# Designs tried in a protein design chat: VHH binders against Meiotic recombination protein W68 (mei-W68). Part 38

Target 1, 331 residues: Meiotic recombination protein W68 (mei-W68), of Drosophila melanogaster (Fruit fly) (q7kpa5)
Amino acid sequence: MDEFSENIERIALELLSNLVHGNATLSVPRNSSGNVISEYRRVSYNNRGSRHSFCVLIYMLSRVHRLQVRGGSFTVRGLYYDNPLLVRSQSRIAEARLDVCRMLRTSPLSLGILAASKGLVAGDLRLLMTNGDVLDSSLYGGPLTLPTDPEKIDRIETLAEFVLIVEKESVFESLLSRNVFGTFERRFILITGKGYPDCCTRRIVHRLTEENQLAAYILVDADPFGVEIMLVYRHGSKSMSFSSQGLTTPALRWIGLHPSEIPALGTGAVALVAGDNKKINDLLARHDLEPGVRQELRMLQDVQLKAEIESVIDFLTDDYIPNKINRNLFL
Key: E = the ipSAE of ESMFold2; O = the ipSAE of OpenDDE; V2 = 0.75 times the mean of E and O plus 0.25 times the DockQ between their complexes.

## First folded at step 25 (VHH; framework vhh_4orz_3)

Design k4 (from i4 with Q33Y; at its last look DockQ between E and O 0.87; V2 from the best seeds 0.00; counts 0 for: pae E 2.6 > 2)
Fold by OpenDDE, look of step 25:
Structure k4 (fold): chain B 331 residues (1-331), chain A 120 residues (1-120)
Amino acid sequence: as target 1 above (331 residues)
Amino acid sequence: EVQLVESGGGLVQAGGSLRLFCAASGFTFSDYYMAWLRQAPGKRREWVAFITSGGTTRYADSVKDRFTISRDNAKNTVSLQMNSLKPEDTAIYFCAAKDWGSGSYPFDYWGQGTQVTVSS
């Protein structure tokens, strides 16, 4: 029996034991700083305010258990439509998924509950799927949507030297429109997670780097959100710090836009807002920051400006990216 | 030793033209984008223009269509052609060099500046 199924069964038995005493409560771990779980949220059926959450959580646990026993996968959307009266909204089932992940200390991908992949890929990449399908980005002059289930990728074929991740879809599209593959002398794969990356996109990036031994570069906005996105790819999500295996790319190279470069842009810089400064402080409180990353975050604090990748869009393909990668100008 | 030496400044009447030069030495000039900044009396230093290593140019709105930045990598020079000069263009003009990813703020290297005075 799978470890997850056993854990779910354990949770169920504990719940039943408590029910004998009139206590219908589940304990959901809260992530503290790092990988240490120090707090629990109590979700009780006895409390009217948490009753629905309790029911959805039980539903999710049941579905996950069934998946572990029978195999297969579900989408968040699928689960909602399976029982819309119980679930009530897609957001509710998504929250329950996250809670179950915390309870089981695993990733959504491991649960077999998939979210729609929002990632795009272009360049020298062939994904051979377990069902025999081939997604060939090299033959297609445009972007391909990444598979919803990265585990259905049997193998990855590529002649690329590296993978370049860009934060925003707009930048991704801009690079394609500017023939980035024609201007760069090196073969590479271009990926975007369209902002905050989903687990599928992160998993694929991980596989590219680990299985195909590709260097990985990332280009994000020079703001605390961009830096956070980079850190999510590199070290994992704070909300799911307990489950980073197979989803992180520690060797990821941050090529920009670096906050220290903002003054040199001349135009496009915007003043930080209060929320930005808070985010910066939150990031600086992390214990896993590399010295260079920390320095750049401090630079944001000092400069009090942020900038988007679009600030360098006019020379991004022919100057900025090539120089950053070819000259190893990364953090 | 790294050096940026500006030249070409001076006194000019409104509507006139000047060409500033910056001679660079002591670093790999071709790797750097070059910028011109200026500082008027009692004002903060402001960005004027830059040219990337690839030759892409950008201008401040206040000088757009009047100023032209160019570079000669063979001579390690960057120039600023200033046309249709206005009294408000009066400032000390600085040449600056930036290497992407250097971590330097705001630029890696600075010149000492050259005075440009535009009389009404």
Scores: ipSAE 0.813, ipTM 0.931, lowest interface PAE 0.6, mean pLDDT 92
Fold by ESMFold2, look of step 25:
Structure k4 (fold): chain B 331 residues (1-331), chain A 120 residues (1-120)
Amino acid sequence: as target 1 above (331 residues)
Amino acid sequence: EVQLVESGGGLVQAGGSLRLFCAASGFTFSDYYMAWLRQAPGKRREWVAFITSGGTTRYADSVKDRFTISRDNAKNTVSLQMNSLKPEDTAIYFCAAKDWGSGSYPFDYWGQGTQVTVSS
């Protein structure tokens, strides 16, 4: 049996069992860390306070089932406009999408309910779309926005040897303005997810590494949020940990900035704040940290300084990045 | 065996100049980022100047426009030209090396230091 069919059947049978006893309720997992769901909340038609939410969840479940039976995909915006009186707002359908993902233990991408991609790509990349279109970033002098539905990409063609991911759009733009592609003798693809990556960006990086066998490198700020962004690409999101298939890149190479490098930089470092220290503790509680990553988080605690990528922009393109990649200097 | 050996320190009057040298051996010098740091009596060690493997330079605000760091990859040396010296520049000056592939804090290798004394 298909995992989706098993999960939707389980939910349907539980609902029917409750209905036999007069309860129109759904059990929705609460936002919990890790793979273990510690608590559930009840969403019931019998209660006036949750009646609307119940109806939106049923609507979402039925649309997801229809998409899986017929195939295809749909957007949050499209679901809203198909039945705006029932849904009332795009934020309600977006919340229901996450609840359904938790109930079915799967990702939004697997359900076929998409959000617009925010990721940017530049360099040697051609996307052969299922409708016959070719999106060719190598022909344009500027970046392309990644497709909204990466499953509409039939084939990826590239002569690139690797993909470089950078945390922020500002760094992405600075590298392009400094002619980063001209500083390497090797062909590559440059991607940014603009902070925490969406599923579409993560999916494309996964496909580049699995289908085109490219090495993947990432550059993030030397702070706990940058480390977490790297971990999202490598190991997946904690909020959606039950379904990360096709969205992770375990062989991702973290070239920097590494917290242990901060003191040698001389300038550009700033003190950690309380939110940084809380994030460090949260990350250190993870069971899936590589020893080198754990050591770097401990160094953040010891040094109590952080640094943004921009603090090394003066030698990033011509020294830092080439040294890290060409000499295999990564964690 | 890795060695960083500083030289060129000494006594100089305020407004004068000195040039420090650091000779490196036992590692691939051209791969390393090189720095000068200093420690005045009773004070913490402070960063002074930095030069990347590709020649990009950085300076602490207190020495900006007075000090110049340079490197000679053929001779495995880094130097610090110090002009317009002030009494507050009096310190032991250390050269240091960092390869970004290491986890060493804050630098991989240190010299033993050379004394610079600036008299008023």
Scores: ipSAE 0.471, ipTM 0.815, lowest interface PAE 2.6, mean pLDDT 84
ESMFold2 (binder alone), look of step 25: mean pLDDT 83; pTM 0.839

Design k5 (from j2 with S104N; at its last look DockQ between E and O 0.93; V2 from the best seeds 0.00; counts 0 for: SAP .67 > .668)
Fold by OpenDDE, look of step 25:
Structure k5 (fold): chain B 331 residues (1-331), chain A 120 residues (1-120)
Amino acid sequence: as target 1 above (331 residues)
Amino acid sequence: EVQLVESGGGLVQAGGSLRLFCAASGFTFSDYYMAWLRQAPGKRREWVAFITSGGTTRYADSVKDRFTISRDNAKNTVSLQMNSLKPEDTAIYFCAAKDYGYGNYPFDYWGQGTQVTVSS
């Protein structure tokens, strides 16, 4: 029996034991800094305010258990439509998925509960799927949507030297329109998670770096949100810090935009707002920050400006990216 | 030794033109952004113009369509053609270099500056 199945069964048995005494409560770990779970949220059927959450959690646990036993996968959307009266909304089932992940200390991908992939890929990449399908980005020359289930990728074939991740779809599209693959003398793969990356996109980046031994570079906005996105790829999501295996790329190289560059660029920068400064402080409070990253965040505080990748779009393909990558100008 | 040496400053009447030059030495010029900044009396230093290694240019709104920045990588020089000069353009103009790298801001290297005075 799979470890997850056993854990779910354990949870079920504990719940049943408690139910005999009139206690219908699940304990859900709260997100804590690091890999140590120190706090729990009590979700009780007896509490009217948490009753629905309790029911959805039980539903999710049941579905996950079934998937572990029978195999297969479901989408969040699929689960909603399976029982809309119980689930009530897609957001509710998504929350329950996250809670179950915390309870089982695993990723959504491991649960077999998938979210829609929002990631795009272009460049020298062929994905050989377990069903025999081949997704060939090199032939198409345009963007391909990443598979919803990265585990259905049997093998990745590429002659690329590296993978470049860009934060935003707009930048991704801009690079394609500017023939970035024709400009660069090196073969590479271009990926975007369209902002905050989904687990599927992160998993694929992880596989590219670990299985295919590619260098990975990332280009994000010079703001605390961009830095956070970079850190999510590199070290994992704060909300899912307990389960980052297979989803993180510790060797990811941050090529920009670096806050220290903002004053020189002259245009396109905007003042930080209060929320930005708060976010910077939150990031600086992390214990896993590399010294260079910490320094750049401090520079954001010093300069009090932020800039988007679009601010360098005019010379992004011809000058910026080539200099950053070819000269190893990364953190 | 890294050096940025500005030249071409001087006194000019409003509506006149000047061309500033900056000669760079001691570093790989083609690996750097080049910029012009200026500082008027009693004012903060302000960004004026920017040029990438590949020749992409940017200008402050106050000088747009009047000033032109250019560079010659073979000669390690950057220039600023200033047309239609105004009294408010009076300042010390600085040449600056910034590597494509991280960590140093606002610029890696600075010139000593050249005085530009525009009389009314």
Scores: ipSAE 0.846, ipTM 0.950, lowest interface PAE 0.5, mean pLDDT 92
Fold by ESMFold2, look of step 25:
Structure k5 (fold): chain B 331 residues (1-331), chain A 120 residues (1-120)
Amino acid sequence: as target 1 above (331 residues)
Amino acid sequence: EVQLVESGGGLVQAGGSLRLFCAASGFTFSDYYMAWLRQAPGKRREWVAFITSGGTTRYADSVKDRFTISRDNAKNTVSLQMNSLKPEDTAIYFCAAKDYGYGNYPFDYWGQGTQVTVSS
């Protein structure tokens, strides 16, 4: 909060200084590489090209300030519906929220400006909410959407031995339809972030490993985007690296699909495309990769083949996953 | 100490059948994927068929519906039933094994191969 308040004051002083020179301008960081801000873009009311963005940023900053004074929270949808003429679209609020996070060096959760959660959970999990509600994914109702604000979770109760994260909703649904909980004779929690995870999904996985001391496993496609998704859970988002506290799971165990498995599996692999090779190069340029992960990326580059989890769906539930987890075959 | 020993190869007329066998020793057979690959003269080695420890099978398109892979975890053997053979199936056939792990590829262990020759 002290750095948050200091950043609000800094922004106010910059705005006032610019106004005495006739400029209505805000400085927005271009990225958030660690705690160092190296580049800024200026968003000015005086410039027709950025005028609307300036107004939406001021709106967002005013709402954030009100939350600091009064408490509570807003949703992205709520902010849009409160002033649709100013905002024009929900995507503009979503963009402004990210810009404000960069300007204040904070996460969306800390701002109190929340998006609907997209993550799904199934299996042995009870979420005891601060308002007294109980969200229980172990009941007969099927999978639950993870709560929008994970900080409203007072306590997490589970008898699970581990949590398994799968990259995609299609894989999540396929495992449920194949009775994964009845077939795999160990109690666990199944989660999907539906591709790149939101902060709420990442926070809940962190809490399961930290507070409930569960082992965490992840299954992603054997392609560079799947590897990047695994790295987001393990190490955090590069675009928001300054806000990674309480959102990472360093002990996350990557059980597959591993690129080095592709040649043995035979059918179901497809060639890499240019976008895949660019992502591989971007990932290999990171200085924070574990050696095993780096080796798998180089092997992906060498074999020039990728595979989706669905390529092994016919033995995923009763063969692949049990072998990986029960025999500790992970990176 | 690991050994994969293929047998059952030979000369056969087009349209005929052969059954290949691979005897495995020196590792926990039931923990491994098993596969058959083949190499025709002057060509690259080609993936043919694959079977998981639990018995799920996969086949290359060129042999699907003609070849059947099976395994016997009690006897530590894998076999390849080859029906409706064509001259294009002429190759040295290799047995291979892969654990479910990462890092090593394409396979951990290989046999020395058995020759299959299909004549017109």
Scores: ipSAE 0.716, ipTM 0.899, lowest interface PAE 1.1, mean pLDDT 86
ESMFold2 (binder alone), look of step 25: mean pLDDT 84; pTM 0.852

